# Designs tried in a protein design chat: VH-VL binders against Probable pyruvoyl-dependent arginine decarboxylase (pdaD). Part 31

Target 1, 139 residues: Probable pyruvoyl-dependent arginine decarboxylase (pdaD), of Prosthecochloris aestuarii (b4s6j7)
Amino acid sequence: SIFPPQCERISVEEGLKSLSPGEITFAVMARNSTNEHGRLIASSIGVALPADESVYGYLSEHHPYGQTEEQSGEYAEDLAATMLATTLGIEFDPNKDWDEREGIYKMSGKIINSFNITQSAEGQNGLWTTVIACAVLLP
Short names: E, the ipSAE of ESMFold2; O, the ipSAE of OpenDDE; V2, 0.75 times the mean of E and O plus 0.25 times the DockQ between their complexes.

## First folded at step 22 (VH-VL; framework fv_temelimab)

Design n3 (from g6 with heavy chain A59K Q63K, light chain S92D; at its last look DockQ between E and O 0.39; V2 from the best seeds 0.00; counts 0 for: pae E 8.4 > 2)
Fold by OpenDDE, look of step 22:
Structure n3 (fold): chain C 139 residues (1-139), chain A 121 residues (1-121), chain B 106 residues (1-106)
Amino acid sequence: as target 1 above (139 residues)
Amino acid sequence: QVQLVQSGAEVKKPGSSVKVSCKASGGTFSTYAMHWVRQAPGQGLEWIGAIIPIFGKAKYNQKFQGRATITADKSTSTAYMELSSLRSEDTAVYYCARGEWFGRLKYFDYWGQGTLVTVSS
Amino acid sequence: QIQLTQSPSSLSASVGDRVTITCSASESVRYMYWYQQKPGKAPKAWIYDASKLESGVPSRFSGSGSGTDYTLTISSLQPEDFATYYCQQYGDSPYTFGGGTKVEIK
């Protein structure tokens, strides 16, 4: 998904002030569910922002089984950043791990920030457990 | 729950080609690397190559360079491995295996059930 | 390519025994993983990042190591543990596996 140019991140508390129950809003959502006891699930949104505000950024979505919040988040963030890097023509070795590539992206000066929002949980026996990560876009 | 389902066993003549499929379900196909690994009877595991569907780029073990072709169809979440100029030594069970490409969890977390390819005159 | 040498290639043990398998790399590896394989079945992810157990893997299994030397340990061997174990490096292409260690019933 696209992170619109010149879009600014605000706190959840601030954003909620602009929302009403039942309102239709634009969102990028990662959702995961399990009914298996002990099954680890996660939902992640990855975000990568370009230095040039006229260029769009990237939003990624990831919902794995068996990954920690950190693992899932890194996946989503890496995906978003790598997609942006590709778009911006940043050369990188795809065989290098996230730590190395992230460094390359930042050193290029073309990607100024990346982050992720992740929620994880373990399934409970006989119940459905759902985790959600969401980027809500407000006008 | 992620599942990899491979095509059925193949019997081939020397010099011919074989194309094995691997259909993924229950997860994101495009952003994970799909690896191909084979195992000759009673032997160990040998990495053939891999593809990242989202980029459409494949990487190969030099041993198979020019003889193996790995492709992916994102619309069907299916990866393919074609091996040409088959020899008797290519007789093996061929596995597809998913590996994380992004992030740090880089191991073969899910495997197909395997496809036996027998090359005989 | 990075060569992985497992030791031993096979071993016989009894239920309840402590079993240790080693994997030695020809050079330092970034990522080491272990897989369990039973006859006629596909390998299963068992240990990732040298010491982390895959989901569903019993706690009697453990992994350790760094650089060139890694180990998989079963604290108390159970009947379902008889299988072949492979180490694998995911650091450099081509990705390579150890020769395997077959754990057999004594």
Scores: ipSAE 0.519, ipTM 0.851, lowest interface PAE 0.9, mean pLDDT 93
Fold by ESMFold2, look of step 22:
Structure n3 (fold): chain C 139 residues (1-139), chain A 121 residues (1-121), chain B 106 residues (1-106)
Amino acid sequence: as target 1 above (139 residues)
Amino acid sequence: QVQLVQSGAEVKKPGSSVKVSCKASGGTFSTYAMHWVRQAPGQGLEWIGAIIPIFGKAKYNQKFQGRATITADKSTSTAYMELSSLRSEDTAVYYCARGEWFGRLKYFDYWGQGTLVTVSS
Amino acid sequence: QIQLTQSPSSLSASVGDRVTITCSASESVRYMYWYQQKPGKAPKAWIYDASKLESGVPSRFSGSGSGTDYTLTISSLQPEDFATYYCQQYGDSPYTFGGGTKVEIK
């Protein structure tokens, strides 16, 4: 999904204070579940945000098996950046274009910031285990 | 647990093609890279190429550009590598291997059992 | 394209020996990985990000290096360590492997 231009990230607590009961808004959700004992699952929302606030960003969904929370989150960020580049028609390789020292992507000279929201769990004793990550877009 | 199961050994004539399959289970398929690596008898490992199934586009080692075709079927969680115009030098064990294309700390963490392709007259 | 040159291509050693394997890249690489392969088996991930041991790898293994020069060291060789070791880079396409270092019984 597209991250609209001129939007900013806010905390859940801050966002809830800004909403009225009954207000309609949009959300992006990643969900994953398992009933297998010992199965590691995660749900991640990755976000790629151009430093140029006039350009849209991208939100990705990723729900892997067998990844740690950190691995899942980093995967989702790279996916978001790659999808953004694809929609902009820009050649991009997260392996080459990640600047480790600055913690950003450089996409044909453009600076792309990223973050993720991830929840993980391990399946237990045949019980259904579900993990959800969610991002809500406020007007 | 992630498992990669490859199709069985094949014997081929020079000039023909071979298509090796790799079925993934126990993990996410569409957003991971599936790599193909071969090993000729008594030789080292050689990367052929990879595909990221959600994008449907493969990258190739330049050495194999034009001869190798890597595809994926998301509905069956199966990747394929086809090598055309086979020569005796293409006799090798062909491995599929899963690796992150996204993420920062990545390597080939799961490997298929290998498929021996023998090219003989 | 980055070339990885491993040295030596093979070595003979006795149980208990200290073994050092080198991997030199033709240009600086961002990430280096090592694999262990035994005859008739698929390679196994062994060392990631130059120096971090994969789960289940004995502590007698270590890795080091950055830029173009990387090493894998076995402090006290054990019988189960006789294998071929490959370095691998992924930060530039195509992915490349070193030629391998076969560790044999003397």
Scores: ipSAE 0.012, ipTM 0.597, lowest interface PAE 8.4, mean pLDDT 83
ESMFold2 (binder alone), look of step 22: mean pLDDT 88; pTM 0.902

Design n4 (from g6 with heavy chain Q65K; at its last fold request DockQ between E and O 0.95; V2 from the best seeds 0.76)
Fold by ESMFold2, look of step 22:
Order: C-alpha cells, then sequence, then structure tokens
Structure n4 (fold): chain C 139 residues (1-139), chain A 121 residues (1-121), chain B 106 residues (1-106)
C-alpha cells in the first residue's frame, strides 16, 4: 500500500486527541491468528517516509509464524523501504543485507526514515489467538 | 502449503549449457527469494545465487559469475537457473530453495526435489 | 566469504546416545541455521536463528551458540535422526554451508 504526501508519524495519544466519536478515517491493518498450541505469530506494518512532501509513502504488511517481533518488524520495514526506494529510482544491490541497504536509502536524501508497528503472541491450548497491527491515517 | 517442483534430470556434454526450472505453488512467489544450491555427489552444499522476482534482480555467488543466469517468470511462478560452459565438475544435484529476502532471516524454508545434471563426454 | 567448519565430519552412534555437532564461522555471524538431509532427499530446514526449532522438529533437538561458535545437540538419538546435518549462514555474500556432519548407525 501507498499513503498520501505530507504524512508524519504521531503518537497514539496525540492521534486520539484529533479524532471525534463516530468519525470515519482510513486505516491499514495486518492480522494473524492461530489455534495451535505454542505457535508464535506476529503482525507487522512497515512504514517508509519520503523526504519530498509531494511524494507518496509506502506501507507494508507481514504476518509470519515462528518469528520474533524484531524479525517480523524488520521484514515489514525492509519491504516498505525497498518499495519506496525502487519507486524513487534508488539503486540497491541484491547481494546486500538490510543494514547496508537501509543506509544507502537514507544516504540518498529521499527517504527520511522507516519504522514498523508489530504485535506478537503465542497460541495456547487450541484456543484461537489473534494479533493485529494497525496504522491510522489522520486527515 | 508451499511446494517447489523442478524439471527432470539432464545429461549434457562439456561446453554446453543447462537450464533448470523450478515451479512454485501454495505461497507468495514475488516477494520471496528463489535460491539455487547444488550438491556434487558425496559433497556438501554450494550456493549459486538467487532472484527476487518482484524486482527481477538476481544475486550471484562470485564463483559462478559469468556462467550462471537466474531468472523468474512471475506469471507462471517459475524460476530458472541456466549454467553455461559446463565441465565435468558441474555434475551435481541442483536444488531450488525458497527463503525470505527482506529482513535478516536468511534460511531456506522450502526446497525442490532436486535436478540431477550429469556432464559427460 | 565466511567459512563454516563443522566437526566432526562423521560419527557413529547408537540409538539413545547424546550427539553434539559443532559449527565454527571464520567471522561473527548474527544467525546460524541448520538443515537435516537424508540420502536421496533434499535438505530440510531444521533449526533457525541458532536455537529455534522448525515446526515438527522433535524437542530432543536443540541448538545454541553466538558469534562464531554454534552447536546442534540431539539429547537421545532416535532411528529417524541418522542423517547428514549442515549449518548455514549469511553475514555477507555468498551464502555458505558447513561441510556437513554425517550421523551413522554403529
Amino acid sequence: as target 1 above (139 residues)
Amino acid sequence: QVQLVQSGAEVKKPGSSVKVSCKASGGTFSTYAMHWVRQAPGQGLEWIGAIIPIFGKAAYNQQFKGRATITADKSTSTAYMELSSLRSEDTAVYYCARGEWFGRLKYFDYWGQGTLVTVSS
Amino acid sequence: QIQLTQSPSSLSASVGDRVTITCSASESVRYMYWYQQKPGKAPKAWIYDASKLESGVPSRFSGSGSGTDYTLTISSLQPEDFATYYCQQYGSSPYTFGGGTKVEIK
């Protein structure tokens, strides 16, 4: 997914102050679920913010099994940043790991930062367990 | 359920080329890397390279640079590895294997059945 | 490129034995991965992130290590565990594998 220009990240606390009851806004949601005992699940949204305020940013999602919050979040973040980089004509070397590629994207001056929002849980006793990560776009 | 199915065994003469296919089903194709790994008889595993289909970009082990060409066709969920200028030491089982490319987890979670390529005079 | 040295290259063991396999990297890596391969079969993902068991891998298997030194341990060897085990890393290109450790029947 893309998101419109001139967005910036704000805290949940700040965002809630800007919402009215019954107001409709756009959200991107990633979800994952399991009924398997002991299964690790995660839901992640990756975000890549362009430096040029006239350019769209990227959102990604990832809902893996058997990954930590860190691992799931890194995947989503990498995906979002790499999609944005490709759209902006930033070259990357497919032999390079995320650490090196992230540095190249940021050094380009076209990507301000990337981050992720991740929730995880472990399934238990055959009960359904669900994790959700959400990014809400405020006007 | 991810499944990788490779093309059949081949017998080749030295100096020729071989192209092995790997068809993926039951999972995301475009954003996962498809790797090629070979195993000579009685030997260990050697990474040849990989492609990330969504970008059409391939990474190569330097030892195979100039001889190996890895491609993908997203419309058929099929990856290909072509090895040119074959020698007898290229006799091996060639595997395709799927792995995550984004992030830092770099293991191969699903493997094809293998394709025996025999190079003989 | 990063070299992986597995020890031993082969071993013979009886059902019920404790087996330990080592993998040493020529430089520090963040993650080590392990595969099991039976004759005539493709490798199977077995242990990822040095110590996490792939789904369906029996709890008698464990992995440990960090930096350059990693181990795979089988606490009580079973008949289905006789196979060759490979370690694998990616700290930089290319991906590399250890030479393998063949676990055979005494």
Scores: ipSAE 0.584, ipTM 0.830, lowest interface PAE 1.3, mean pLDDT 88
Fold by OpenDDE, fold request of step 24:
Structure n4 (fold): chain C 139 residues (1-139), chain A 121 residues (1-121), chain B 106 residues (1-106)
Amino acid sequence: as target 1 above (139 residues)
Amino acid sequence: QVQLVQSGAEVKKPGSSVKVSCKASGGTFSTYAMHWVRQAPGQGLEWIGAIIPIFGKAAYNQQFKGRATITADKSTSTAYMELSSLRSEDTAVYYCARGEWFGRLKYFDYWGQGTLVTVSS
Amino acid sequence: QIQLTQSPSSLSASVGDRVTITCSASESVRYMYWYQQKPGKAPKAWIYDASKLESGVPSRFSGSGSGTDYTLTISSLQPEDFATYYCQQYGSSPYTFGGGTKVEIK
């Protein structure tokens, strides 16, 4: 998914001021559910931002089983950042892991920031457990 | 559920080439890496390389550099491994295996059934 | 490349026995992975991130370790556990495997 040009990240508190109950809004959502006791689930949104604000960034979605909150988040962030890097013509070595590539992306000066929003939980006996991560786009 | 189905057994002469296919179903294809791992008779496992279909980029074990070519067709969810200049030592069962490339998990969660490649004069 | 040495290369055990397999890396790795392979079959993912069991793996299996030394343990060996086990790492390219440990029936 696309992170629109000239958009900026604001706090949830600030964003909520612009929202009303029942309102229709645009969002990129990751959702995961389980009814298995002890099953680890996660939902992640990854974000990558270019240095040039006139260019779009990337939003990614990931909802795995058996991954920690950190692992799931890094996956989503890596996906978003690598997609953006490819768009911006930043070369990367497929033999290098996320830590190495992240450094390369940042050092290029073309990608200024990347981050993720992640929620995880473990399933409960006989009940459905759901985790959600969401990027809400406000005008 | 994710399934990987490989092409059938091959018998090749030394110096020739072989191309093995691996078709994925039951899951996403483009955002995972498809790896190739071989196992000589009675021996252990050896990583050959991998491809990230979404980018069309391949990673190789330097021991196979120049001889192995790994490709993918996203439209058919199929990965390929071609090995040239075959030697008797290349006789092995060749496996395709799925793994995450993004993030920090670096293991193979699903495997194909294997393809026996026999190299003999 | 990072070398993985498994010990032992083979062992004989009886049903109900406690079995321990070790994997030693030539240099520190972040995590270790384990696979189970039976004759004529492809390897199956068994343990990931050193200690997490793959879906369907019995709780009698466990994994531990950090740095260069890792261990796979079967608390009480069952008939279906006789197989060859491989450790695998990715601290740097290329991916590498241990030589395997064959668990045979005594």
Scores: ipSAE 0.867, ipTM 0.938, lowest interface PAE 0.5, mean pLDDT 95
ESMFold2 (binder alone), look of step 22: mean pLDDT 89; pTM 0.908
OpenDDE, look of step 22: ipSAE 0.686; ipTM 0.896
ESMFold2, look of step 23: ipSAE 0.508; ipTM 0.793
ESMFold2 (binder alone), look of step 23: mean pLDDT 89; pTM 0.899
OpenDDE, look of step 23: ipSAE 0.708; ipTM 0.900
ESMFold2, fold request of step 24: ipSAE 0.511, 0.095, 0.526; ipTM 0.818, 0.702, 0.817
ESMFold2 (binder alone), fold request of step 24: mean pLDDT 88, 89, 89; pTM 0.889, 0.897, 0.904
OpenDDE, fold request of step 24: ipSAE 0.858, 0.862; ipTM 0.936, 0.937

Design n5 (from h5 with heavy chain K106R; at its last look DockQ between E and O 0.89; V2 from the best seeds 0.00; counts 0 for: pae E 2.2 > 2)
Fold by ESMFold2, look of step 22:
Structure n5 (fold): chain C 139 residues (1-139), chain A 121 residues (1-121), chain B 106 residues (1-106)
Amino acid sequence: as target 1 above (139 residues)
Amino acid sequence: QVQLVQSGAEVKKPGSSVKVSCKASGGTFSTYAMHWVRQAPGQGLEWIGAIIPIFGKAAYNQQFQGRATITADKSTSTAYMELSSLRSEDTAVYYCARGEWFGRFRYFDYWGQGTLVTVSS
Amino acid sequence: QIQLTQSPSSLSASVGDRVTITCSASESVRYMYWYQQKPGKAPKAWIYDASKLESGVPSRFSGSGSGTDYTLTISSLQPEDFATYYCQQYGSSPYTFGGGTKVEIK
């Protein structure tokens, strides 16, 4: 997914002060569930922000089984950043991992920041466990 | 459930080429890497290379660079591996296998049934 | 490229025995994976991230290790565990596999 130019990350507290009742806004959600005992689940949103204020940023979503919070978040962040890098013409070596590629993307000067929002949990015997990650874009 | 179905067995002459297909179903195709791994009779496993279909980028084991060509067709969810300048040592079962590419997981979670390629005069 | 050395190449054990196989890497790797392969079949993902069991893998299997030294252990060997086990890594291209350990039941 993409999002409009000139977005920046703000705190939840700051975002809530900016909203008016009845506003329509864009949101993206990642959701995951399990009732399997011991099943590790996660929901992640990755975000990549371009340096050029006139360019769209990228959002990704990922809801895996068997990944830790860190692993799931890194996947989502990598996906968002790599999609943005591709649209900005940044070359990358497919044999390099996220740690190295993240550095290359940022040194290009075209990607200011990337981050992720992740929630994880482990399933309980027969009980439904659900994790959700959301991003809300403010006007 | 992800399923990978490969093309049928091939018999080839030395010096020719072979192109093996791998059709994916039941899962996301474009954002997962499709890997190719071979196993000579009675031998272990050897990674040939992979493609990330959403970007159209392929990575290769250096031992196969220049001989192997890996491609993908997103519209049919099919990956291909072509191996040229075949020798008798290339006789093997060729597997396609799916794996994550983003982040740090680098293992093969689903495998095709294998395609036997026999190289003989 | 990173070489993986599995030991032993083959072993025989009785039902109920504890079996341990090892995988030694030529340099440190971040993650190790294990596959089970039965004759005439494709490999199956078995253990990921060194110690995490794939869905459907019996709890008698475990994995451990870090850096260069990794193990797969079967706490109480069963007849259906007859197979060849491969370790696999990716620290840099190419992906490499160990030579395999064939487990036979006496």
Scores: ipSAE 0.372, ipTM 0.744, lowest interface PAE 2.2, mean pLDDT 85
Fold by OpenDDE, look of step 22:
Structure n5 (fold): chain C 139 residues (1-139), chain A 121 residues (1-121), chain B 106 residues (1-106)
Amino acid sequence: as target 1 above (139 residues)
Amino acid sequence: QVQLVQSGAEVKKPGSSVKVSCKASGGTFSTYAMHWVRQAPGQGLEWIGAIIPIFGKAAYNQQFQGRATITADKSTSTAYMELSSLRSEDTAVYYCARGEWFGRFRYFDYWGQGTLVTVSS
Amino acid sequence: QIQLTQSPSSLSASVGDRVTITCSASESVRYMYWYQQKPGKAPKAWIYDASKLESGVPSRFSGSGSGTDYTLTISSLQPEDFATYYCQQYGSSPYTFGGGTKVEIK
């Protein structure tokens, strides 16, 4: 998904002030569920922002099994950042992992920020457990 | 239910080339790396290379650099491994294997059934 | 490239035995993984991230380790566990595997 140019991140508290129940809202959502006891699930939104405000950024979603909150978040962030890097013509070594490539992207000066929002949980026996990460776009 | 289905066994002459295919189903193709690993008879596992279909970027074990070519067709969710200048020591079962590339999960979670390539004069 | 040395290369054990396989890396690795392979079959992902069991793997299996030394343990060997086990690393390219440990029936 696209992170619109000149879009600004605001706090959840501020965002909620502009929302009403039943309102239709644009969102990028990662959702994951399990009914297996002890099964680790996660939901992540990754965000990558370019230095040039006239250029769009990227939003990614990831919903894995068996990954920690940190691992899932890094995946989503890497996906968003690498997509943006590719768009911006930043070269990268496919043999390098996110930890190595993140530095390259930042050092290029073309990607100014990347982050993720992640929620994880373990399944409970006989119950459905759901985790959600969401980027809500407000006008 | 991710599945990787490979092309059938090959018998090749020394100096020739072989191209093995691997079709993925049941999951996302483009955002995972498709690896190629071979196993000579009675021997261990050797990584040949991989491709990230979404970018079309491939990486190779230097031992195979210039001789192996890995490609992918996103429209058919199929990866290919071509090995040229075949020699007898290239006789092995060749596996495609899926692995995450983004983030920090660098193992092969799903494998194809393998393709036996026999190089013999 | 990073060399992985598994010990032992083979072992004979009986059902119910505790089995321990080691994998030693020539240098510290970022990631370590284990696979189970039976004759004529493709390897199967078994343990990822050093200690996490892949889906479907029995709880009698466990993995541990860090840095250069890793272990796979079977608390009570079962008939279906007789196979060859491989460790695999990613610390630097290329991906490399251990030589394998064949677990045979005594």
Scores: ipSAE 0.717, ipTM 0.904, lowest interface PAE 0.6, mean pLDDT 95
ESMFold2 (binder alone), look of step 22: mean pLDDT 88; pTM 0.900

Design n6 (from g6 with heavy chain G99D; at its last look DockQ between E and O 0.89; V2 from the best seeds 0.00; counts 0 for: pae E 5.3 > 2)
Fold by ESMFold2, look of step 22:
Structure n6 (fold): chain C 139 residues (1-139), chain A 121 residues (1-121), chain B 106 residues (1-106)
Amino acid sequence: as target 1 above (139 residues)
Amino acid sequence: QVQLVQSGAEVKKPGSSVKVSCKASGGTFSTYAMHWVRQAPGQGLEWIGAIIPIFGKAAYNQQFQGRATITADKSTSTAYMELSSLRSEDTAVYYCARDEWFGRLKYFDYWGQGTLVTVSS
Amino acid sequence: QIQLTQSPSSLSASVGDRVTITCSASESVRYMYWYQQKPGKAPKAWIYDASKLESGVPSRFSGSGSGTDYTLTISSLQPEDFATYYCQQYGSSPYTFGGGTKVEIK
């Protein structure tokens, strides 16, 4: 999904200080769960920020099975950056790997930052394990 | 559960074309690359090409450039591979397979059941 | 284009045997993967990123290697392991596969 221009990343602590009870805001959540022993799960939100502050950014979500925190986060981040890049008219070769795509996005000068928020776990037999990643857009 | 279901077997004459479909269900379609790989009887695997459905962009193995056309229909979660100017050596099982194109992993985590294409007179 | 050479092309082994198959790339590759294929069926993802087992793959399987040389090992062969194993790479387009190693019952 897109998000409004001129957003910046802040810490959870700073964000909580800025919220008021009853205030309406927008949030994106990725959720995953398992009760299977040894099952890797993750929930990720990827974020891509454009260099042009007047342009919308992109949020992605990814909730895979069998991926590490790093793998899941990289997927979500790459997806967000790629979606933003195509909106900005940046061309790419679909067979390129992540590192080359990241180089293209960053070297274009049109995407200034990308990052991810990921929570992961490994399932335990007979116990439901749930992981959540969330991004909240502050007014 | 992710599932890839391909169209049925085809028998074709040399010089004709075949179009194989691959319908995805139970998972993400638009942001995963859909690949086509073939296997001649008793032989190994050969990559034909791939498409990223959300962008509608396809890439091809040079050996198939000009003969293969790979497309996707996001509304039906279906990818297609058309091979033209068929020869007897194109007789093979054709597989669709999906790939986590984003991120670091570049392998085929789910495969279709295969479509036998037989090219004979 | 990167070529993958698997060795051996086939082998016969008994249940309980230790089996090692190799995959050699014509140049260094970033990613090496292994698939298992049984007759009449599509390949299945088996080992990813050279050494990591796909979900549901028995722990008797292991993979190792880096650069140009990679191996798949079955520590104690079981009846259900008789299949053809393929390595696959992406270090440059196009994706390529090894020629396969058929593991048969003795």
Scores: ipSAE 0.073, ipTM 0.681, lowest interface PAE 5.3, mean pLDDT 84
Fold by OpenDDE, look of step 22:
Structure n6 (fold): chain C 139 residues (1-139), chain A 121 residues (1-121), chain B 106 residues (1-106)
Amino acid sequence: as target 1 above (139 residues)
Amino acid sequence: QVQLVQSGAEVKKPGSSVKVSCKASGGTFSTYAMHWVRQAPGQGLEWIGAIIPIFGKAAYNQQFQGRATITADKSTSTAYMELSSLRSEDTAVYYCARDEWFGRLKYFDYWGQGTLVTVSS
Amino acid sequence: QIQLTQSPSSLSASVGDRVTITCSASESVRYMYWYQQKPGKAPKAWIYDASKLESGVPSRFSGSGSGTDYTLTISSLQPEDFATYYCQQYGSSPYTFGGGTKVEIK
């Protein structure tokens, strides 16, 4: 998904002030569920922002099984950042891992920020456990 | 239920080329790296190269540089490994293996069943 | 490239034995993984990030280590554990594997 140009991140608290129950809103959502006891699930939104505010950023979605919150988040963030890097013509070595590539992306001066929002949980026996990560876009 | 299914065994003459396929199912093909690893009879494992289908970027072990070509078709979720100028020492079982390229999970979590390539006169 | 040396190359053990396999890297590695392979079959992911068991791997298996020295341990060898184990690193390209350790029945 695209992170629209000139969008600004605000706190959930501030954003909620602009929302009403039943309102239709645009969102990028990662959702995962399990009914298996002990099964690890995660939901992640990755975000990458360009230095040029006239250019769009990227939003990624990831909902894995068996990944920790950190692992899932890094995946999503890497996905968003690498997609943006590719769009911006930043060259990278496919043999390099996220730690190395993240540095390259940021050192290029073309990507100024990347982050992720992740929630994880373990399944409970006989019950459905759901985790959600969501980026809500407000006008 | 991720599965990697490879093409069947090949018998080739020296100097010829072989192209092995690996079809992925049950997961997201484009966002993983597909690696190729071979194993000569009674020997260990040797990494040949890999491709990231979403970007079409491939990387190779320098030992195979110029002789191995790894490609991917996103529409069919299939990766390919072509090895040219075959020699007897290329006789091996060739495996495709998936790696979560994004993030930090860099192990081969799923493997194909292997493809025996025999090079003989 | 980073060389991985496994020790021993093979060992004979009995059911119930404690088995320890070592993997030594020529230089410090970023990631270390272990795979189990049985004859005629593809390797299976066994331990990732040096000490984390892959799903389905029995708890009698464990992995440890850092830097250049890593170990795979089976606390009590079971019949289904007889196989060849490979360590694999990604510290720098290319990916490399250890020579393997064949665990045979005594």
Scores: ipSAE 0.655, ipTM 0.878, lowest interface PAE 0.6, mean pLDDT 94
ESMFold2 (binder alone), look of step 22: mean pLDDT 89; pTM 0.912

